# VHH binders against Mucin-19 (Muc19), part 5

Target 1, 175 residues: Mucin-19 (Muc19), of Mus musculus (Mouse) (q6pze0r851to1025)
Amino acid sequence: STCHVYGEGHFRTFDGESYSFDGLCQYTFLEDYCGQENGTFRILIESVPCCENGLTCSRKVIVTFQDQNIILQDGKVTAVQTAESTDCRERSANLYSIHTVGLYLIVKLLNGIILIWDKYTKVSVILDPSWQNKVCGLCGNNNGDLKDDFTTRHSSVAAGALEFANSWKTSQECS
Key: E = the ipSAE of ESMFold2; O = the ipSAE of OpenDDE; V2 = 0.75 times the mean of E and O plus 0.25 times the DockQ between their complexes.

## First folded at step 1 (VHH)

Design s09 (framework vhh_7sr4_2)
Fold by ESMFold2-Fast, scan of step 1:
Structure s09 (fold): chain B 175 residues (1-175), chain A 120 residues (1-120)
Amino acid sequence: as target 1 above (175 residues)
Amino acid sequence: EVKLVESGGGLVQPGGSLRLSCAASGRTFSSYDMGWYRQTPGKQRDLVADISSGGSTKYGDSVKGRFTISRDNTKNTVYLQMNSLKPEDTAVYYCAADTYEWGSYEYDYWGQGTQVTVSS
C-alpha cells in the first residue's frame, strides 16, 4: 500500500487516514525500528520554505538504509556512507537503484520499499505486502486498522495530529 | 544539555504517601517526554510511569491506580505522586527525559536517582 505527503503537510497513511500537519522540523516519515534494535531503515522528511509567507516549496528526504544515507534535496541525490556501521564489513554497491523519469525521482531499495519524489513537495512510499504491521512513523503502522494510525513513538495513541506528528520529531531544538 | 535533579525521596511507612519531583534544565521542557523508572538492587530498571509532551500517560502494572505522574511546564518539573505505598515499592527512583534529539525510543537523559524506602 501507499503513503504520501504533499503541499502544506497533507498526509495520507498506508491504512487510509488523512490528516494535515505543517511542521518545519525533521520528522520520521517511516521506519522499521519501532522501539526495537533490529531496525533496518529510516526515511526522514523536512519541509523547505521558499517564501516569507511560510509556504512549503519542497521537501528534503533522507533515507538511512544499511550503511548509507541517501539525501534527496534541491532536485538532486547525494549518497554517503555512514562511518559507524561498516568498520569491519564490505560495502555493497547494489543496495538500491535510482531512476529519474521527467520530474519524478524514484529510489528502489533492495528490501522492497519504493520511494517516489516529485522533486518538490510530494513524497510517496510504496511497501510490498511483507511490510504489513512492521513499520511506524508519520505514515502510520500499516496494520489495516486506521483507529491506531496516530500511534506515537512511545506506543500511545494520540488524540490529534499535532501530538502524533510531534512525537516523530528527530530533534527537540526545532519547534 | 539537559540536567535532571530528583527530590522528595525518603523513608515512609507502609500505606503512606510520597511525592517525587524532578527539575529539568533546558529551554524546551514542554517538548520533552518525561518518565520515572525504578531499580531494586540486583534487578533491572523498570518503568513506573511516563508522560508525553502532549500529556498522555502510561503506568507500570504494579503501580497502576496508586501512582500519578504529572508535569508543570512553567516550572520545568515532572512529579510522581505515590499513594498506598508498599514495601515492594522500595527502590531508587530515576527521572528520565526524551528530548527527541535523534528520534530514539530510549530516554536521552537520566537523573542520579532518589532513594525511596517503605518500611515500618
Scores: ipSAE 0.000, ipTM 0.173, lowest interface PAE 15.1, mean pLDDT 76

Design s10 (framework vhh_7sr4_2)
Fold by ESMFold2-Fast, scan of step 1:
Structure s10 (fold): chain B 175 residues (1-175), chain A 119 residues (1-119)
Amino acid sequence: as target 1 above (175 residues)
Amino acid sequence: EVKLVESGGGLVQPGGSLRLSCAASGFTFDDYAMGWYRQTPGKQRDLVADITWGGSTKYGDSVKGRFTISRDNTKNTVYLQMNSLKPEDTAVYYCAAESYLYGSEFDYWGQGTQVTVSS
């Protein structure tokens, strides 16, 4: 299953629903928290505008996995530890790998999630089958049914794309 | 069965135009970047153009401004519009589907279509 976003907020969910949403806030693209405390990862996106017409020229992607933040921005990848790393025990194992193939930068997470970035506007996520019906966000819930692809952060089904996407903002202060 | 079927090749005079099409089947088109490569006898295949699912494009230096790649994700088809053709554009043109995952075992190639630019 694959989810994509590209250009001016053109989305295709894991279950095959297509919609458009061109917001300027940070949004949850994909996570497994889904209103519960015991989640393991988040993938967040932001559109970076350019040109006088405000066209999206890039997307910033932030992946939070274990105690690391992996940031995809300005054609580059930066990984940052979120926990203090001054203790004497072994730090986190190598939890991800990064590859460049043609135009794409690929981040493979050990949990079976593959993130693909064209270094500009297109972001794709590929899930292994073990993630069926375990995720939420702008990519939908990956349950194989289009009827509930607009499942909001509050576990309701939105009437339209704007209500759906706005429910996945990461900050109430951004509107 | 995976298939990439090229069409639109042929003989054209210098300065002419051709439009190549590549119809894809047997795999999930949306998970692939699509590209056009060309090969002349005795040389390696060179990238002509490629396009991501979202429409981001890359062109070989010799074709920039003359060729345009596009894709129709609803028809599983990729196109190459070739304008201002030159004799040095004569080659066999191959359609390629390139997996977003690294690992060329999932890359697919068409059989190629001949383009000849000659008076």
Scores: ipSAE 0.000, ipTM 0.154, lowest interface PAE 13.4, mean pLDDT 76

Design s11 (framework vhh_7sr4_2)
Fold by ESMFold2-Fast, scan of step 1:
Structure s11 (fold): chain B 175 residues (1-175), chain A 117 residues (1-117)
Amino acid sequence: as target 1 above (175 residues)
Amino acid sequence: EVKLVESGGGLVQPGGSLRLSCAASGFTVSSNYMGWYRQTPGKQRDLVADIYSGGSTKYGDSVKGRFTISRDNTKNTVYLQMNSLKPEDTAVYYCTAEWGYEYLDYWGQGTQVTVSS
């Protein structure tokens, strides 16, 4: 299934729920930590304003997988290892692959997650079926049930999109 | 150190053929993503054809069956064979590659293809 965000915070979850949220902080787009520390990946998003009025020009995407951060920013992809490890080339060859199709950048993670970025505001994630009901974040929980797509960081179901999205901020410092 | 140099563009009549070449330096063509894109004035770049490290290829809908992408590993060069050219194929053609720690798009300078009588 596919989840995406585009423009000024137009989201569509894996289960088909649509909502709008214009936050300028960093948010958990998708992860499998879901209230536990034994998760394996995180995908974080952040809107990049391009003018005084706060219009979104681009989205920065950070993928944390194993001991590596993959950063999509300013039309490019960079890979940074969080812990000292063997050569970055050897590590990335085992963990992910990157392709360009048209004007899109595609990151395929070894764990069955595909990330698609138009180098601007549109970010899409495609999950392998094995990830059903194992994820959380702004993309929803991918369980086939729209009733609990607004599951917050605290494992409650939000009444609306604003409460839901704000629960997925990565820092309480950002307002 | 990563450099892409296109050649082979020019003026050709409708129904004619051209072969574009992209000579790469600073990296190995056979193990990397390579692609051909085209751009007409006032429009965004469109995918024409690409080839992945494993050799699989994709083509834009307007060129399928007419264009063929290939690589020559001994010359470290990627080609675009263009057959049955149409006026709508008139554009600047760009070679692109993805390489290195940054996994960035690298682009050549472009080569003009003009299809007219």
Scores: ipSAE 0.000, ipTM 0.095, lowest interface PAE 18.2, mean pLDDT 74

Design s12 (framework vhh_7sr4_2)
Fold by ESMFold2-Fast, scan of step 1:
Structure s12 (fold): chain B 175 residues (1-175), chain A 118 residues (1-118)
Amino acid sequence: as target 1 above (175 residues)
Amino acid sequence: EVKLVESGGGLVQPGGSLRLSCAASGFTFSEYWMGWYRQTPGKQRDLVADITSGGSTKYGDSVKGRFTISRDNTKNTVYLQMNSLKPEDTAVYYCATQLRYNEPFDYWGQGTQVTVSS
């Protein structure tokens, strides 16, 4: 199943719900924490303006996976290790792979998540089937039901896209 | 500006009870995780309890079954009910919240002293 965002905040969730939201803060695009402590990854997005009226010129993507922060910005990928962990030492050093296919940059995570970036505004995520019903964020909950795709960070179902998307801001200081 | 103000600390005998309160302002309280940490001199701060915006709770192993965290979103207040207090619970207790959801707590109150002694 696939989730997309492109242009001025055009979203399609894993379950097929479409909505528009043009926020300038950092938002949780996808994660498996979902209000719990035992999550394993996050994918965060930020709109990057290219003019004084705030039109989206590109999107910055930040993937946190194990002890790595993988940053997609300015047409390139930068990986920063946040800490050494026992779990990382036991597993393969190849926590992810990066491929260029045509004009797209593809990041494949060891956990079966595939991230596709056009180096501009379009970001897509493809989930391994094992992630059904285990995720949340702007991409929805991937449970096969459109009725609850607007599940907020607060475990309620939002009446509209603005309430839904604003619940996925990563910082209370951003307006 | 985010502000957290603790109250309710004091001196109690072993086996006694205390209720700590943390009054929060400057943010949309109901949307954020709240936590209680404690610190003894010379040691790092340890998690006592936390509560999510949805009401899910977590406790440190040393306090599980004795302490209860709760929140009142109408009053922008988080509470820590401490029962069956032990001398080992003596510490400065800090209320905390986070700038970003489900990340380390990075906004702290000034702390309130709890002393458990005969």
Scores: ipSAE 0.000, ipTM 0.122, lowest interface PAE 16.5, mean pLDDT 76

Design s13 (framework vhh_7sr4_2; at its last look DockQ between E and O 0.01; V2 from the best seeds 0.00; counts 0 for: pae E 17.2 > 2, off the site)
Fold by OpenDDE, look of step 2:
Structure s13 (fold): chain B 175 residues (1-175), chain A 118 residues (1-118)
Amino acid sequence: as target 1 above (175 residues)
Amino acid sequence: EVKLVESGGGLVQPGGSLRLSCAASGFTFSSYGMGWYRQTPGKQRDLVADIDYGGSTKYGDSVKGRFTISRDNTKNTVYLQMNSLKPEDTAVYYCAAGDYWRSEYDYWGQGTQVTVSS
């Protein structure tokens, strides 16, 4: 299953729902926390408004996986290890891999999640079947049902894309 | 057998236009990202443009605003529309097909010569 965001906030969920949302905040694109304290990964996205020339704009992506933070920004990938795991650099090297295929950056996580970034506005996430019904965020819940793709952070189904997307803001103060 | 066959290259004057085509066969075209590269003798092969399986495009800095990559999955063909051509665009242009599960493009065409000269 694949989820996409591209352009000025066009989304396609894992279950195939398409919607548009032009938010300027940071949002949970995909995670497995889903209202629980225990989770293993989180992918955040920030939309940068495209300038008139549109070609220089880039969507920021932050991947948190275990003790690793991977930041996709300005056409580059930066990996930051949390202070708690500074002593295990060798172990961290096996948690993910970064590849360049043409003009795309590919981040492969040990948990089977693949992130594809065009260094601009498009982010794709590919999930193994094992992640069925185990995720949430702007990408939906990957349960095969389009009717509940707009499940909010509060475990309710939003009536529309705006309500849905706003529920996945990482900060309520951001409008 | 996997094949990528480029066409549409040739001689053009500065400011002119060319449209390259790459006909693909031997693999599931719609599942692959496609790209155009170019190379001059003695230099490294450079990225020109990519289009992923979903149709998203990305361009090298030197060709932004002038070149357009597109694909037709019904014809298993990827295109490169080149406008406002410059002498520095002279190169052999290569078509490439890649699977994002890997770290590189898997298949390459034989290349087509593009020459921009007055």
Scores: ipSAE 0.230, ipTM 0.673, lowest interface PAE 2.1, mean pLDDT 89
Fold by ESMFold2, look of step 2:
Structure s13 (fold): chain B 175 residues (1-175), chain A 118 residues (1-118)
Amino acid sequence: as target 1 above (175 residues)
Amino acid sequence: EVKLVESGGGLVQPGGSLRLSCAASGFTFSSYGMGWYRQTPGKQRDLVADIDYGGSTKYGDSVKGRFTISRDNTKNTVYLQMNSLKPEDTAVYYCAAGDYWRSEYDYWGQGTQVTVSS
């Protein structure tokens, strides 16, 4: 199961729904919280505009997983612990790995999630089959049913992409 | 290094007022949500109030209409104005910071004691 976004906000969900949304805020790309407090990860995205024309030049991706924040920005991947600052080799050795394959940066999480970034506008997430029916966000719910792919943060099915995508803002205020 | 320092706690009589402050450093204050939680002995921490980076606020049911959260991004400080205090407001009050509301508060202060003695 693969979800991706590229260009000016052209999305394809895990279940194959395609839509366009070019919001300027931070949005939940994928998470397992889904209205609950017992989730284990979030993947957030932001479009980064070009200074000259305001079109999307890149994307910033923030992954929260366990006590790690993994940030994909400016062609780089960095990891910052959100809690205890002890020996990071001991803690991080079994949580995630970062690889370069050609022009792509690949972040593999222990929980079976693979994040692929072309250092530009394209972000892809691949889910292990164990994640079926366990996720939500701009990538849909991965249940094999296109009829409910526009499920909002409030667990309702939106009539269109704009209402759906705006429900996944991480703040109701932008800027 | 993230640091949150609470101040303004103390002893007050029922019906009184108190203003808590939380001075923040080590992060871009204007991009974080801030909140206040409280804990009494033998109980879990409860939400008192939070305020996101855009100024939207949320309050616990027991404090609505009595407490007001605010932030001053020029002083890197979040405030909790507590009016009409009751003995059940007695607790240690903690400042918190995070990217998301309640479940994403990853940084916590050491707490300040508020005691409302009847």
Scores: ipSAE 0.000, ipTM 0.100, lowest interface PAE 17.2, mean pLDDT 76
Fold by ESMFold2-Fast, scan of step 1:
Structure s13 (fold): chain B 175 residues (1-175), chain A 118 residues (1-118)
Amino acid sequence: as target 1 above (175 residues)
Amino acid sequence: EVKLVESGGGLVQPGGSLRLSCAASGFTFSSYGMGWYRQTPGKQRDLVADIDYGGSTKYGDSVKGRFTISRDNTKNTVYLQMNSLKPEDTAVYYCAAGDYWRSEYDYWGQGTQVTVSS
């Protein structure tokens, strides 16, 4: 299943719902926390305006996974480790890989999530079937039912796209 | 304000050629898939051709080998080169901007008439 956003906030959810939302704050595109503390990843997005005309030139993407922050910005990928456990943990295998295919930067996470970025405004996420009904955010809940794709951060169903998208802001101070 | 403005339509004899242009403004052109659709009175719009930012293309079965879609991101313009035109190609041709991979389009032009005379 695939979710994506492109241009001036055109979203297509995993369950096939389409909507438009052109916000300039940072939003949760996809996560598995969904109001709980036991989540394992987040994908955050932020629109970057062009010059003075206000059109979206690009999207910044931040992937948080296993104490790693993978930042997609300005046509490149930067990985930053935010913290290590106080107990020594040795990793013998990489938790993610980064590839380029044509115009796209591809980030594959060990947990079966594939992130695709065109280095500009288009961001796509592909989930394997094991993620059915385990995710939330602007991409919807991936449960095969369009009727509850506008599930907010507070576990209610929004009447419209604006209310839905605003519930997924990462900071209440941004408007 | 989003605008898609088609041009290049007209009357042509069977076997002739036309080149359609669509000038886009008011959105980040390079982030959108661009497409050409056509509609005959009383029928639904059909995909003629569409193109991703990277140049990947799809064509309707009736136009493969005769029509070529292309884009110029520096001019915010998409083109449709139509060769070996047939009377069955007579339609209003619409430019669209949206999602190439799903062939789902959010913005549409007003259309330009192409008539292939007997």
Scores: ipSAE 0.012, ipTM 0.450, lowest interface PAE 8.7, mean pLDDT 81
ESMFold2 (binder alone), look of step 2: mean pLDDT 82; pTM 0.818

Design s14 (framework vhh_7sr4_2)
Fold by ESMFold2-Fast, scan of step 1:
Structure s14 (fold): chain B 175 residues (1-175), chain A 122 residues (1-122)
Amino acid sequence: as target 1 above (175 residues)
Amino acid sequence: EVKLVESGGGLVQPGGSLRLSCAASGFTFSDYAMGWYRQTPGKQRDLVADISSGGYTKYGDSVKGRFTISRDNTKNTVYLQMNSLKPEDTAVYYCAAETYGLWDYPSEYDYWGQGTQVTVSS
């Protein structure tokens, strides 16, 4: 299954729901910390506005997987450990791979998640079927049912996209 | 340096079976989606089957139920088991390693093998 966002906040969830939301803060795009403390990854996004007209010029993506933070910003990738380790080179080589193919930057995580970034506004995530009904965030819950794609952080079903997306805003300050 | 080497092609009678193998080297095989394509003279390459890094499979409509794709990450090899072969299956079969574009995006095939001929005739 595939989820993506592009342009001024045009989203398509894994289960096929489409909606628009162009918030200015950081939001949880996808994670598996869905009500349990032992989640294994999260993907965060935030829009970077254009100077002249306030439109979204780019998206910053942050991937947290095990003890790694992978930051996609300004057309480049930066990987930083969240915990100090003496064997970081061998560990990082086994946890993910990064490729540039044409205009796209691709991050493949060992857990079966593929992230694709056009270095501008388009961000896509491809999940293998083992992730069915195990994820949450702006991409939906990947359970095959469109009726509950607006499941909020509080496990309720939102009436609209604004309520849904705002529930996935992180604690990071917007300014 | 990436290499994909196909083997197992040949001549077979209608109703017969063949197993194609593709041995990969020069990259972390388990991270890549692998696919089989085929090409008949004068036509574009068609997807036969692909398999994701997590083992999810997809088949072209004409081969569903007859062909099975599988992979062995310990041997860096992807396989295509072809059963109930028909004359229309005659083509050059290519192994490909796919970096992205699974399912909803155009596939960008980073690496292609040289192909192996499969001929189904009496």
Scores: ipSAE 0.000, ipTM 0.115, lowest interface PAE 15.3, mean pLDDT 75

Design s15 (framework vhh_7sr4_2)
Fold by ESMFold2-Fast, scan of step 1:
Structure s15 (fold): chain B 175 residues (1-175), chain A 120 residues (1-120)
Amino acid sequence: as target 1 above (175 residues)
Amino acid sequence: EVKLVESGGGLVQPGGSLRLSCAASGFTFSTYYMGWYRQTPGKQRDLVADIESGGSTKYGDSVKGRFTISRDNTKNTVYLQMNSLKPEDTAVYYCAKHQTLYWGDAFDIWGQGTQVTVSS
């Protein structure tokens, strides 16, 4: 199953729901925490303006996985340990791989998640089938049912995209 | 070892100004979100300001327009410029490193704190 966002906030969830939302804050694109204490990853997105008229030029992507933060920004990847460790090189080599294929940057996580970035506005995530019913965020819950794809951070089903997307802001202080 | 050292606190009259500094060491400062929080006795810590690696900022409602957070990635230092200080700004101010590289996450490391007292 595949989820993506492109342009001025055009989303398509894993279960096939399409919606538009062009927020200026940081949002949870995908995670497996979903009200649990023992999640294993988060993928966060931010719109980056490049034109003075406020149009989205690019998206910044932050992946948190196995005490590692992977930042996709300005056409490049930067990886940082979230925990201070002396075994950083071996850990990095075992947790993920990065590939450049034509115009795309691909990050493959060992947990069966593939992230594809065109280095501009398009971000796509492909999940291994084992992730069915285990995720949440702007990409939906990957449960095969379109009716609850607007499940908010508070476990309610939103009537519209604005309420849904705003529930996935990482900071409530952002307007 | 990761360390955050605050400085610049003190006693000031209402309407005055102070600038706090936080010197960071032991981690890749430029990549982490940094923040300032404050705490008065018997209360939980409240957000004052956060700043991301790229310089974008967030403020607590009570300080917006009066306080400015900034960072110098060359010096591994985050600053809090406090203007138009009020008695209710009296608190211990803590510098904090975010656990991850995004807004709203838990803090991994806190400084020792610096006392700010606003009194006539």
Scores: ipSAE 0.000, ipTM 0.121, lowest interface PAE 16.4, mean pLDDT 75

Design s16 (framework vhh_7sr4_2)
Fold by ESMFold2-Fast, scan of step 1:
Structure s16 (fold): chain B 175 residues (1-175), chain A 118 residues (1-118)
Amino acid sequence: as target 1 above (175 residues)
Amino acid sequence: EVKLVESGGGLVQPGGSLRLSCAASGSIFSDYDMGWYRQTPGKQRDLVADIYSGGSTKYGDSVKGRFTISRDNTKNTVYLQMNSLKPEDTAVYYCAARYEWDSGYDYWGQGTQVTVSS
């Protein structure tokens, strides 16, 4: 299943729901922490303005997986260990792979998640089928049912896109 | 940092109504999830109602259909409208705020007493 966002906050969820949300803060695009303490990854997005009127020029993407922070910003990818990693100085070489294909930057995670970035505003995520019904965030819950695509972080179904998207805002202060 | 001050508590007869207010000061109010909790002596603190930064709400089973939580981000205030009050609603009511969705409530008010009796 595929989810993407592009331009001025045009979203399409894994289950095929389309909506628009032009948020200025950091939001949870996709994660598996969905009301549980034992989540394994998070993908966060943030719009980067380029014009006087605040039009989105690019998106910054942060992926947290296996004590790695993978940051997609300014047409580049940077991978950093999280601050709490104290195990060893040598990191696993097989947790993810990064490929450049034409205009796209592709990050493949060992857990079956593929992230595609056009280095500008478009971000796409492709999930392995094993992730059905196990995720949440702005991409929806990937359960094959459009009726509950607006599931908030507290497991309620929002009446509209604004309420839904705002529920996935992180605690990070806005610019 | 957020500071919370409750008001509106008091004595009311069964079947009556009260409206509690919680005024917040400090950080940006609209970024916080807000909640009302209550506690009776010798018992654990119970959820009354939550209202999230995005506007969705959640209620405790015992108050669903009788109480309504709302917020006014321009006034940095959260409200609890309590209707059809019962003696079992007698408790100290606490306002709470949290910044992180996956944490417990970070900030608590001092509490306001609600007593429902004849």
Scores: ipSAE 0.000, ipTM 0.113, lowest interface PAE 18.1, mean pLDDT 74

Design s17 (framework vhh_7sr4_2)
Fold by ESMFold2-Fast, scan of step 1:
Structure s17 (fold): chain B 175 residues (1-175), chain A 118 residues (1-118)
Amino acid sequence: as target 1 above (175 residues)
Amino acid sequence: EVKLVESGGGLVQPGGSLRLSCAASGFTFSSYSMGWYRQTPGKQRDLVADIWSGGDTKYGDSVKGRFTISRDNTKNTVYLQMNSLKPEDTAVYYCATEDYYLGSFDYWGQGTQVTVSS
């Protein structure tokens, strides 16, 4: 299954729902916490506006997986450990790999998640079949049913895209 | 279904110019990256130029400064302006758009022949 965001907030969920939402806050693109504490990863996105017109120039992506924060911004990748570890090189090699293919930057996580970034506005996530109905966020819940693709942070089904997307803000202070 | 139709190829003398066009349908054109690739017999396709939805462009080293890629979102068309053509530019030119899942250029048109000779 694949989920994308591109341009001025054009989204396509894993189950095939399309919607538009151009928020400037930080949002949960994909995670497996889904209201519980036993999750293993988060993928967060932020639109980076350009110039005076406020159009989205690029997207910043933050991947949190076990001890690692992998930050994609300004055309580059920065990996930062979220917990103290003296085995950073070994842990990085075992938890994820990073590849450059033409214009695209690809992050493959050990848990079967592939993140593709064009170093600009387009972010894509590919899940293996084992992730069916185990994820949530702006990408939907990957359960094979379009009817509940707008599942909010509160585990309800939103009537529209604006309510759905705003429920996935990481901070209530941001509007 | 994605459909790409190239036009504008032909025979031109060294130092001449050609403008290729690619008419796109079957997808939301303005939201996708578009590219031009070329292929000579017996060789792999090489990137000539691409243009992202936001307007950023990339060129192959052999064409930088001579070719210009552009797009018109109101006409669902991508263009390749080719100047200072050389015999080495002789190839079939393919319009492409990105695969939605791979993020790579994988949807292709039928190609248009460009021949540079005197």
Scores: ipSAE 0.000, ipTM 0.122, lowest interface PAE 15.5, mean pLDDT 76

Design s18 (framework vhh_7sr4_2)
Fold by ESMFold2-Fast, scan of step 1:
Structure s18 (fold): chain B 175 residues (1-175), chain A 118 residues (1-118)
Amino acid sequence: as target 1 above (175 residues)
Amino acid sequence: EVKLVESGGGLVQPGGSLRLSCAASGFTFRDYAMGWYRQTPGKQRDLVADITSGGSTKYGDSVKGRFTISRDNTKNTVYLQMNSLKPEDTAVYYCAAEFYGSWDYDYWGQGTQVTVSS
């Protein structure tokens, strides 16, 4: 299943719904926490404006997986270990791989998630079938059921895209 | 070098029919999911119909039962047969290709105008 966002907040969810939302804060693109404490990863996105008329020039992506934070910003990938993972650096060498293919940066996570970034505004996530109905966020819940078009952070269905997307805004301060 | 070229748009009376075609080149067509989207001035693009590489189809609520999407992998073409057209179907129709891989996931055509008016 594939989900992506591009340009001025054009989204297509795993279940095939399209919507537009051009918020300038940080949002949960995809995670498996879904209101619980037992999650294993988060993918966060943040629009970077051009300063001219507020257009989005690029997206910053932060992947939190295991003890790693992988940051995609300014056309570059930076991987940061948490303090607790110093002894486990040998594990992190096998938890993900990073590839540059043409114009794209590709991050493959050992858990069956592939993240693709064009170094600008387009971010895509590909899930293996084991993630069906186990994820949430701006990408939707990947359950194959279109009636869950706008599932919020608390597993309710929003009336529209603005309410839906704002429910996935993180606690990080907004511009 | 991916190219999607739409054709078949035009002016038609309510109740009429049109067949849109999208000729694709520059990629292995049979491996791509193909779709039709439409946009009216001031609105976002809406999914009209899509068809997977395996042939499964999905339709937007407003067109289900009236429109049929199909593909011909030997001609690298996706089609949208539009029947029982309504004034509300007036829009620019866009062909799109979505691929699972390291290439760009969404390729878009330039769009073709469909106007339903008496």
Scores: ipSAE 0.000, ipTM 0.104, lowest interface PAE 16.6, mean pLDDT 74

